# VHH binders against C4-dicarboxylate transport sensor protein DctS (dctS), part 25

Target 1, 216 residues: C4-dicarboxylate transport sensor protein DctS (dctS), of Rhodobacter capsulatus (Rhodopseudomonas capsulata) (p37739r437to652)
Amino acid sequence: TLAHELNQPLAAIASYAAGGLNLFDQPEPNLTMLRQAFEKMGAQARRAGLVIRRVQDFVKKRTPQLAALDLSEVLAEALSITAPVAREHRVKLASLIEGRIPGVQADRILIEQVLVNLIRNGVEAMAEGPRTGDDLTVRLARAGAAVTIEVMDRGPGISDAVAASLFDPFTSTKSEGMGMGLNICRSIVEMHHGSLSHGPRAGGGTVFTVTLPVPQ
Short names: E, the ipSAE of ESMFold2; O, the ipSAE of OpenDDE; V2, 0.75 times the mean of E and O plus 0.25 times the DockQ between their complexes.

## First folded at step 20 (VHH; framework vhh_7nfr_2)

Design y3 (from s5 with G54S D57S Y103W; at its last look DockQ between E and O 0.02; V2 from the best seeds 0.00; counts 0 for: pae E 16.8 > 2, placed apart)
Fold by ESMFold2, look of step 20:
Structure y3 (fold): chain B 216 residues (1-216), chain A 118 residues (1-118)
Amino acid sequence: as target 1 above (216 residues)
Amino acid sequence: QVQLQESGGGLVQPGGSLRLSCAASGFTFSFYSMNWVRQAPGEGREWVSSISSSGGSTYYADSVKGRFTIARDNVKNTLYLLMDSLKSDDTAVYYCAAGLYDWEPHYWGQGTQVTVSS
């Protein structure tokens, strides 16, 4: 449902960008109209940020509701949600679903948010450059009694400064906090009886691995 | 190596003003939303202010609205916080942080101490 709530501001941004480009391509561009197009795009980006913030607040207050879940469907939704920010940083999102992925007992909303956060973290890492490629790949596979979800970026890898803060919360008693961190993602995964880990990607970059148990 | 380095903190009397700066290097500054976050002694982190990557949108916690102004200079790769009408409650270590939209920031500075006392 997050993808649907973001589609409206994203469509508006695309429309204002197309209109702005058309104005720019005229022999005598109307600078007032160009400025308005940029201002409207900024406003819609802010609206998208508010949508994400409201969903994150919902996730922080939610008790997990476990049900049979198709992880490939949730991954497709997470990729859709993150596609605009990946394009903004020239990151190509890809998925690799290896074999038949059994269903898991999970809360769709919470797992979707974990995947969105991990993908955005990978996009951010790749925005640093240099990168070993432009692809961020999410791999789904079965490993015995579990399913693994690997979010693999091609950024510079985890620096000492980043490694020290990976799971530090961004919260305060006097504020709503700033988004959903890796600490919250790990807590969500552990509430699903799984694990969240990280390690180096062969050839450069980072892999974040979510492991979820297969029922019975 | 990514670095965010805050400066401009110090001791100031109530009602005074300070201007904090955060110099950024090792990443494309203009792609990131920037944040100021503070932590008072013995308390958790408190979000103070955010600014969009372009600088077109700014956000403030209720506790600082009207007194603090966030700004950025994408040519100099620098984030600013102009703090006016400072109160004792504003005493904290102030951190500069970079993130994407409203997600948990990935890059953090070491912080600069602001102390408001007579």
Scores: ipSAE 0.000, ipTM 0.121, lowest interface PAE 16.8, mean pLDDT 78
Fold by OpenDDE, look of step 20:
Structure y3 (fold): chain B 216 residues (1-216), chain A 118 residues (1-118)
Amino acid sequence: as target 1 above (216 residues)
Amino acid sequence: QVQLQESGGGLVQPGGSLRLSCAASGFTFSFYSMNWVRQAPGEGREWVSSISSSGGSTYYADSVKGRFTIARDNVKNTLYLLMDSLKSDDTAVYYCAAGLYDWEPHYWGQGTQVTVSS
């Protein structure tokens, strides 16, 4: 699967990094080997980028297929996919499922990609800016005739200036190959007759909320 | 076969109003974000307005903000553009365009001419 293809280079990067750190801790670090480790990491990162682009292309071109979907399973998969990048940035992923979650009518691949993208964005926010904590928590809950998925990071938050264009069409906050834009995520969610919003997390950070309707 | 057919264009005086429609067929309309794009003579294509698949989100170019209203009917597979307070600079061929996720259109209509002149 594409997910597996992405996890492979990420795992390799982590492995090379660990190896590099071990080399670095030696009394006489082999600089040649260190350089090679970094070069290999770079290569794997580029490979991961290509995989992401492929996934993006796939998502953009495929016809959506709506079916009964267990969001708990999708969430578990999304967390598994993002676990390597979270570890790399020393982010602890956590999930909270509150109560019984009804099935939704949704496209599994698209919703998974939305979650992966939101989680990744959260991890990146925590990596690039000051942190208010170490956890990224995803909460799944039922809210009346809808299900909510909250991706809660501990990053620096989103300024008003950034917020104004966060979901702007034709504007991406992400470089090509590094993931899907939030505008795509919103489009996917809205295609499912849901909504995507953001707000501040208590104690610091950002909450992205995906709301999907429950079939009547 | 995918089809997008624009209608409602015409000649109008400055300050006037027009309502454009775009009838869609051959694809699942409710899955697509819809867009209006216009092209004036001798100029490139200019984005005018977009609406999400569910209609929950709408976007406008600064040049038309406050004057134009985009809407859609997913039951009728129709996209609308209400144009109020029209200006001479609004003269263009208006195209309906459909895109799935990233607002890049996959499908285009043939366009409808809008002329604003005294």
Scores: ipSAE 0.149, ipTM 0.592, lowest interface PAE 2.2, mean pLDDT 88
ESMFold2 (binder alone), look of step 20: mean pLDDT 87; pTM 0.888

Design y4 (from s5 with S30D F31W G54S G99S; at its last look DockQ between E and O 0.03; V2 from the best seeds 0.00; counts 0 for: pae E 17.7 > 2, placed apart)
Fold by ESMFold2, look of step 20:
Structure y4 (fold): chain B 216 residues (1-216), chain A 118 residues (1-118)
Amino acid sequence: as target 1 above (216 residues)
Amino acid sequence: QVQLQESGGGLVQPGGSLRLSCAASGFTFDWYSMNWVRQAPGEGREWVSSISSSGGDTYYADSVKGRFTIARDNVKNTLYLLMDSLKSDDTAVYYCAASLYDYEPHYWGQGTQVTVSS
């Protein structure tokens, strides 16, 4: 699981940082233990980097492997993966699963990455500009012959100028992000015979909508 | 103070070759994957090539594959781009960029101009 593999080194870094600060606050800090804490933090940062590299390489080269997929399960995983960055920016993640959601034919790995990227994008938009609230909500619902996944943030919204460059792989200025560009997200969704669109959220913010067909 | 300093740009004839260098300081170079990114006048940034932190894996955009070679020297903290068979559409400012995660760079250089003239 990507959440498990990534949250483990992040939790370890937090623990070593807390321990290191406690050592720093002692009257005579043990320099050997302090060095070890820094070395272990560095090792866990490299481990996290390897996990990210494997995922990015896999997505860039992967052909879709379609199978029956429960989107509510994938959404739960994506929320778990993005929870640390949402907490960092004081964003409250929420989900709404409206009614019974039929299974879709999809590649779990690729769809999970789309959701993670859209959620991160919304969290970072809310962090970088004025916001109309602190909630980012992902709504999962059936719309006729399709299922929709709406990632709704409370950030400043998307201007026409920004919308024109939205899918450029290098327009993001976010640091320390786990980013695929929105152009990759659109390509993944289109490989699943769906669509990715965007529009304003009622009351402020942006909605990114993934639409996936329901098989007969 | 993190610093990435590109050099080796210049004017070159079509079909010619050029070697770019990027000297790194102020961070642990061998923790980072390294990237070359270019920007032509009036266009957005275009990813060119990447190399893993160890140098064991290399990646290229389709537009440069077979013509460009990325390399790194973790002893000298230097990144290289060897460019062969240069074309007019390779004209751009070339940036060196460092990523702790392979996809989104954390540090950027100032860029070096490459101009391929007819």
Scores: ipSAE 0.000, ipTM 0.120, lowest interface PAE 17.7, mean pLDDT 79
Fold by OpenDDE, look of step 20:
Structure y4 (fold): chain B 216 residues (1-216), chain A 118 residues (1-118)
Amino acid sequence: as target 1 above (216 residues)
Amino acid sequence: QVQLQESGGGLVQPGGSLRLSCAASGFTFDWYSMNWVRQAPGEGREWVSSISSSGGDTYYADSVKGRFTIARDNVKNTLYLLMDSLKSDDTAVYYCAASLYDYEPHYWGQGTQVTVSS
């Protein structure tokens, strides 16, 4: 829950504060360490604020509505929306639609937002780190009773350390106001009874996979 | 129209038990995390418990942990709160609230009064 998630940074702040106080009680307080403690408190507070803002920006107090959705259309829209940022960072967007894609029961706005966010994250990853290529490719395919959407970047990949906290709302490389975060994406996908996963891309990069069920 | 209607509140002695229900309508119930929040007289709202949209995850405030159990029936669009070993400090109006993405509640019920008194 939000409360639980926010308790983490708050607890961290409290911990740093306690540490700072202990430093003050020393005969010769280390001012450098004190400063660091305060800086860390500030950082945690800002992170918490960012999480709240991202959710607030995304959650427009809209009730999710499930309807028959053509994911090809949604993908096209998402690519259109992200095209400017991709160009800015010299990323070539590509889409692959494999086979006939069945309709899914989904909220168009939410799914579009997930795709936009994942694409943007991929572009940013390619912008900030070493690239293994210039393309970000989105692949749409049917996998049995599900549809998969793979957002494949050519960024530096995700280390095991980062992977462990990838969906943590506080783990974001995004600047203020940019993107809703992977945690929200996961939540949206799960609301659709799907899953969001990640893995390495062949040749370098990361693949984020959205899996959505096909109506029976 | 979105509706959340709490029921099951009442007067109970310390150590007693109550079962609260919240009937939901007018929205896709299984999309929302559900929450119980309580407010004692003169106090602010206090989070009590939450349950994920699927019911797979449950969360409790420390003050009620081990005593309260949150559950939901997505077929019946109903949220439950089993309250055991009630204490005087549990006296409050209990609200059912629906949250999208486990964030700020989107919808609120009108609340049901729980009074624990000897």
Scores: ipSAE 0.000, ipTM 0.265, lowest interface PAE 11.8, mean pLDDT 85
ESMFold2 (binder alone), look of step 20: mean pLDDT 88; pTM 0.895

Design y5 (from s5 with F31Y S33T G54S D57N H106D; at its last look DockQ between E and O 0.51; V2 from the best seeds 0.00; counts 0 for: pae E 13.2 > 2)
Fold by ESMFold2, look of step 20:
Structure y5 (fold): chain B 216 residues (1-216), chain A 118 residues (1-118)
Amino acid sequence: as target 1 above (216 residues)
Amino acid sequence: QVQLQESGGGLVQPGGSLRLSCAASGFTFSYYTMNWVRQAPGEGREWVSSISSSGGNTYYADSVKGRFTIARDNVKNTLYLLMDSLKSDDTAVYYCAAGLYDYEPDYWGQGTQVTVSS
């Protein structure tokens, strides 16, 4: 429901922006109505901000509640949540589900937020500089006794110096919005008895890999 | 009721070693990232080291890397800091602190004094 809760204020902002442009293009623009359009856009932006803060506060306070989970459903929701930011930066989101994916023991809300943050991280990396392509692909596959989720971007890649500090606590200072630090994502995944790793994507970019055990 | 109790501080000569302990109770220790943070007189708090909830990942400030070792025992609910090659700059009150999922710590101990001087 995070996608729905964010899409409503975003749609309202787009509507008020279109109305404001129509007013602006009149021969004698009504400045009072233009001001009201901007104020309503501001109110909807604040509403979206409250939704984001509520989710962040919930994740911070949530101990893991592991249950059988279909990762393909979680991936679909994460892609839906991140679709607007991907469109903003002209990034094509794709998924690749390889074969039958067994259920895992996981907290749906925590894993969803990890995936949202990894996808958003990749989209923003692709927005910040040169790209080797416009696609961000999430691959879901079974690897023996585990399931892997690979978030593969086409950004500039991660230097060895940056790689050494990616997961450092108190250094996750990207202050652009709802993002969680990669250290927090790793901690959540480790609580699920999994791992979070990274490496280069063939053809350019970065792959972040979440590995979760399959119950026996 | 959350409690973090540090011990093992004291006076030590430059180049010496010291081992700090932090006993934890009142929360599920194994869910929390544990941290050591220090504060020298008249200065702000300085992050020293962190260890993941399982103990699998450790992190150190550049100022202590190679000299300090963080460890945890999730059976005894105890955090440790082994400090070697101590210098006068390491003089501070050392706090243990706990945060869920590596968020900024919500729980803090009362601290233990480490003084490096002779």
Scores: ipSAE 0.050, ipTM 0.533, lowest interface PAE 6.1, mean pLDDT 85
Fold by OpenDDE, look of step 20:
Structure y5 (fold): chain B 216 residues (1-216), chain A 118 residues (1-118)
Amino acid sequence: as target 1 above (216 residues)
Amino acid sequence: QVQLQESGGGLVQPGGSLRLSCAASGFTFSYYTMNWVRQAPGEGREWVSSISSSGGNTYYADSVKGRFTIARDNVKNTLYLLMDSLKSDDTAVYYCAAGLYDYEPDYWGQGTQVTVSS
């Protein structure tokens, strides 16, 4: 499916290029049409680039190494990593840390990847769909014997149809990149004895909630 | 060497019960999401059930909800599938699959045959 997703824009580029060449070979080339062909090629190239980036952003499978982890630091790193893509799409990243956050027993790399993926997915949702706002906010808080990380976007939300399959094993979501990334995120979080859920954000958007247990 | 070995399959009448087991070795079992997948003759693989690495979360296909129960023992490195109220449509080879991340299983068993017939 990824190959197909990559081949589509590449094929389109090739097609527009061929069309452009044909136009170029005309006695009186239509410059407007030529420009459009180039614009379309550029758009498709960008699309292909996005697909590749999505693939690259997936967590590589590795043996987990659990240790005491400061989630505030991990969050700061994740925000730093995602800042460029957020800027590209005119998304304002914000973080809220509520109270003292206890350490968790977790793999730093995997948890960082989960946060990066969730943030990127949120940014992409805001970029590709209608926005209800300009901010993506991550909230870190303690909830009893657990810590919660909420990634809140201002995208179009998740339809019931998509929601039904969002976390299904072996099922890809129609939304490019989000389904695969979310499944990985869920697995990682569950491996840490936590949970990953989603729901609507007040005012519009989606909230993804990561819950991790605090060591007793 | 990674090994997944299914057992417990067999012939059963409609309405009957079976218990499948999958013995795992060669990897850190407790880090992996475990899955049951089945394949009927001439059909593609169908996801049946999954259980999180810790065992805290279980998932089922709609076709088996309420009838099948997935469980695991991380001390024994064993995955289980209790199948109740079996139907003819449940006839398939059942595979145990292990995945570090729930996107694609990394390891597969050889499968065990389950036949439901009167």
Scores: ipSAE 0.258, ipTM 0.654, lowest interface PAE 2.0, mean pLDDT 88
ESMFold2 (binder alone), look of step 20: mean pLDDT 89; pTM 0.903
ESMFold2, look of step 21: ipSAE 0.000; ipTM 0.267
ESMFold2 (binder alone), look of step 21: mean pLDDT 89; pTM 0.903
OpenDDE, look of step 21: ipSAE 0.194; ipTM 0.608

## First folded at step 21 (VHH; framework vhh_7nfr_2)

Design j1 (from y5 with D102Y Y103D; at its last look DockQ between E and O 0.63; V2 from the best seeds 0.00; counts 0 for: pae E 7.5 > 2)
Fold by ESMFold2, look of step 21:
Structure j1 (fold): chain B 216 residues (1-216), chain A 118 residues (1-118)
Amino acid sequence: as target 1 above (216 residues)
Amino acid sequence: QVQLQESGGGLVQPGGSLRLSCAASGFTFSYYTMNWVRQAPGEGREWVSSISSSGGNTYYADSVKGRFTIARDNVKNTLYLLMDSLKSDDTAVYYCAAGLYYDEPDYWGQGTQVTVSS
C-alpha cells in the first residue's frame, strides 16, 4: 500500500535518528558511525521522495476509473498516509463517521489522493500560523442523495485574498511545490460529478467539503 | 500526434465580437479540461478561461468575465471562445491548451492573433 511504502522509510529515519542520538551521548562518540547514521537518514529521505514522485506522476496521468467504493476505507488509508506529517507538526488526526455510509461510484486512487492533499493542506495551515487547537478532524456523513467528506482544521482560516487564489489555474501547482494543488483536487472531484467547497470551521479554522453523489 | 489548431482570430474594432475555435485531434478530447490563454506583445501568458471535461463548469479571469463565453463540443472535438465587447487590452495571441486537470496544460496550440484597433 502507499501508506506502507511511505511509512517504511519514515520509520527507518526515526530509527537512525534515535541511534544517532545514542552515539552523541557516548563518552567518546564514534564519528564514523554517526556519519553513517546521517547518510542512512538521507538515503531514506530520498527513497520517500521517489515514492511521492511516482504517486504524483501516476495521478496526473490517470483518468477516473469509477467503481463501487467504500469511503470509510479510503479515509482510513488517507489518515495513515498523512500521520507522519501530522505528527511532525503536532497535529492530532481524528475521524468521525456518522451512521451508515453508502458506497459511491469513484476511483479509489484519485479520491485517496484528494483526501491526502486536503489533510496535508490543513496540517500545513495549522503549522504555518496561529491555530485554535491541535486537532484536524475528517467527518464522513450522508446528506440525502450525497455523501459529504469534511476536512476540518484549526488553522488561521482563509482570508478573502487567499480564497480568491486557492483555485487559480497555472500558478496553484507551482506555488505548492511537489504537493497536489487544490485545483487538481477540484478537477478530480468534478470528474466524479461532485463538488469541492470551503468555509469557516465553528470555533476557528477551515472546513473543506467534498460532496459525492450516491447512486440511486 | 496531438494537434490543437486555433482559428477565428483577426482584426476587429473596439466593441466588436469574434468567435475563436480550436480543433483538437490525437487525444480523447472529452477527458480533458480545456483552456484559453493569451499573450500580448512583450508580456507573459495570461489565463483567460477554462472549461471542465464535460462542459458543466466554466471559469473566467476577472478581466474578461461577462464579456467572454467558453464552450465546447465533445462530438466535434472543438473548443470555442465567444468574445464580445472587445477592448484594445484584449489584443493578443490566443492559445488553446489541454490538460487532464486544472494545472499546467500538457498540450498547446500555435495560437491565433486577435487585434482590436480603430
Scores: ipSAE 0.013, ipTM 0.488, lowest interface PAE 7.5, mean pLDDT 84
Fold by OpenDDE, look of step 21:
Structure j1 (fold): chain B 216 residues (1-216), chain A 118 residues (1-118)
Amino acid sequence: as target 1 above (216 residues)
Amino acid sequence: QVQLQESGGGLVQPGGSLRLSCAASGFTFSYYTMNWVRQAPGEGREWVSSISSSGGNTYYADSVKGRFTIARDNVKNTLYLLMDSLKSDDTAVYYCAAGLYYDEPDYWGQGTQVTVSS
């Protein structure tokens, strides 16, 4: 699976990093070996990037198949997929399910990709700048005739300038390391007759909120 | 074959109004997000407005917010742009663009010229 292909390079990066740290802790660190470890990490990171691009391409070409979907299961899968990158950046992933969550009519693969992307973006935000905490929390709750999924990070937040164009069509936020694939996420969510929004998290950070309708 | 054809452009005085239309064919119109993009002389393409496949969500550039209204008719396979309170800075070729996702369009029209001049 694409998820497995992504987790492989991430696991390798973690392994090389651990090895590098061990080398660093030696009385006479072998600089050549350290350099090689870093080079290998870089190569694996690039590989992971290619896998992500493949996933994006896959999502774009796939015809949506809506079916009854348990979002709690999808969330669990998304957290599993993103666990390696979270660990690499010392981010603690947490989930909060509030109450009984009704099923939604959704495409499992597409919704999973949305969650994975949002979680990854949150982890990256926490890695790139000052953070107000170590947790990224995903909250799943029912809100009337809808279900909400909130991806809450502890990153530096989103500036007003960036926020103003964050979801502008044809705008790439790649340069700032934030918001990769957000337009795709929005498109997917809206395809499901839902909405995607963002706002500040209390205490610092950003909340991305996915809202999906509950079948009547 | 996919076709997007813009119409409704022309010469208008500042403060005037225009209504652009985009007729779509050759693809399932109701599955696509629709967009208006404009290009002024000597400048790059500027996103103007977008509307979701169902029409339930609309988005506008700051430069046109409050003045322009995007709409669609999925039965007629037509996209609209109502432009009110037009300014000289709105002078551009306006393109209709269709995409499954908001990140990039898949199809483009040939454009229609809008000129705002006294």
Scores: ipSAE 0.336, ipTM 0.705, lowest interface PAE 1.3, mean pLDDT 90
ESMFold2 (binder alone), look of step 21: mean pLDDT 89; pTM 0.900

Design j2 (from y5 with Y31W; at its last look DockQ between E and O 0.43; V2 from the best seeds 0.00; counts 0 for: pae E 12.6 > 2)
Fold by OpenDDE, look of step 21:
Structure j2 (fold): chain B 216 residues (1-216), chain A 118 residues (1-118)
Amino acid sequence: as target 1 above (216 residues)
Amino acid sequence: QVQLQESGGGLVQPGGSLRLSCAASGFTFSWYTMNWVRQAPGEGREWVSSISSSGGNTYYADSVKGRFTIARDNVKNTLYLLMDSLKSDDTAVYYCAAGLYDYEPDYWGQGTQVTVSS
C-alpha cells in the first residue's frame, strides 16, 4: 500500500532522530555524527516525497478499479500520509467517525489520493494565512444512502473570487508540491457518482465535503 | 478504439447560432469530464467550456460566458455546445476533449470548423 511505502522512510527518519537524541544526551556530543543523522533524515524525507510524486503520477494514468471499500481504512491511511506535513506546519490532525460507516463501491487508490489532497490543501491553507485554530478535522459519517467525508480546516477561508474558479479544469495547475488540483479531485469523486463541494466552517476555515453513494 | 467525432460546425453570420455535437465511443463516457477547446488561425488552443462527468457542473471561459451552453447525454455518449450570439472572434476549429481524472485531456477529436463572418 501507499501507506506502507511511505512508512519505511518515515520509520527511518524516526530512527535517525532517536539516534540523534541519544547522541545529544552524551556528555560530549559528537557534532559530526549529529550532522550525519540530520542529513540522513533529510534524505529519507526527500525519498518519501519521491514516493508520493510517483503515486501521483501513477494515479493520473491508472485505470480505475472499483471494489467494496472501507472508507475508515482509507481515511486512516490518508491521515498517516499527511501527518508529516501537518506536523511541519503545527497543524493537529483529528478524525471523527460518526456511527457505522457502510462500504462504498470505489477505487481505493483514487479516493485515498482525493483525501490526501484535500487534507494537504487544508494544511497549506492554515500555513499560508491567518488561522482561526490549530486543528484540521476530518469527519466521516453516513447521510442516508450516502457517506460524507468532511475535511475541515482553520484557514482563512475561500473568497468568492477564488471560489468561482476553484474547480476550473485548466486554471489550477499545482506545479508546486505533491498534490493534485481540486478539479481532479472532483472528477474522481464524480466518477464514483459522488460529489465534491466546499463551504465555510463555523468559527472560521473551509469545509470540503466528499459525498459517495452507498451501494443499493 | 477511442473515438471523438465533432459535428455541427459551419459558416454563420454574426449574431447567429450553432450547435456542435461530439459523438464518443470506445471508452466509458460517463466517467469523463468533457471539454470544448478551440483554436483560431495563428492562435494557440483556448479552453472554451467543460462539463463534469455527471453533468452537474459546467464551466465557461469569460469570452463565451452567457453565450455558450455546454451539455451532455451520457445515454447517447454525446457532448453538445450551444453557441448563441456568435461573434467574428469565435471563428476557430472547435475540438472535443475527454479527461478522466487528469487536468490534461486524454482523448481529442479531429475538430470542426466554425466560421463567423458577414
Scores: ipSAE 0.463, ipTM 0.764, lowest interface PAE 1.1, mean pLDDT 90
Fold by ESMFold2, look of step 21:
Structure j2 (fold): chain B 216 residues (1-216), chain A 118 residues (1-118)
Amino acid sequence: as target 1 above (216 residues)
Amino acid sequence: QVQLQESGGGLVQPGGSLRLSCAASGFTFSWYTMNWVRQAPGEGREWVSSISSSGGNTYYADSVKGRFTIARDNVKNTLYLLMDSLKSDDTAVYYCAAGLYDYEPDYWGQGTQVTVSS
């Protein structure tokens, strides 16, 4: 439902933009209607900002509420939420669900936000530096008594200097929008008795791995 | 009511050691990331160190790495900062701060003065 709330104002902006272009291309454009189209686009942009702010405030004040969770559903929602930023940077989002994935005990909202943040970080890394391809893939698999979620980008690798500070506090608030840093993501995952790690992707890029235990 | 109360500040010579404590009450301490932040006279606040809610991850500013150690006791609801090899530049008021995430802490203490001079 969070994807729906974020995509509604974006769809409205696209509709008003298309309508405005049609008006602009008329032989004698109705300037009053054209102005209204721009005003409505601005209002929807502000609405999108409010939706983002409400989600961010909710996550930052939330303590974990653990329940049985289907990670494939959470992944689908996270991919939907991040699709617009991926399209903006010409990044192709893909998922790979390997086999049967058992349920985990987790807070759906917090885990969803971790996945959104990791995917967004990967997309932005691919946009801001050299990349070895256009795909960002999220792999969901079982590894014994755990489930792993690997977010694999094709951006530049992580230098030794960046790796040393990757989880430092106060560096996690730099991106505009839904600003959760990697240190916050690690804290959320650890509250779920899991771990967050990183390493190189074969062929270039970075893999961030979330590991969550499977209950009895 | 949430309370964070720092103690253990004082005067110390360069190269000396000091241990700060922060007693917490009025909230579930074990859910919060804990932070030390300092402010020298006439300067802005400078982040010093953070520790995850479980105590499993610790973080330090470059200026204090290798000299300061952050720790927490979730049974006693107490945060610590062990400061070794103190320098005159470490002179500041030291604040204890708590947040569910280390982004913009929700709660702040009153501060304790640390002075390094001889």
Scores: ipSAE 0.000, ipTM 0.239, lowest interface PAE 12.6, mean pLDDT 81
ESMFold2 (binder alone), look of step 21: mean pLDDT 89; pTM 0.901

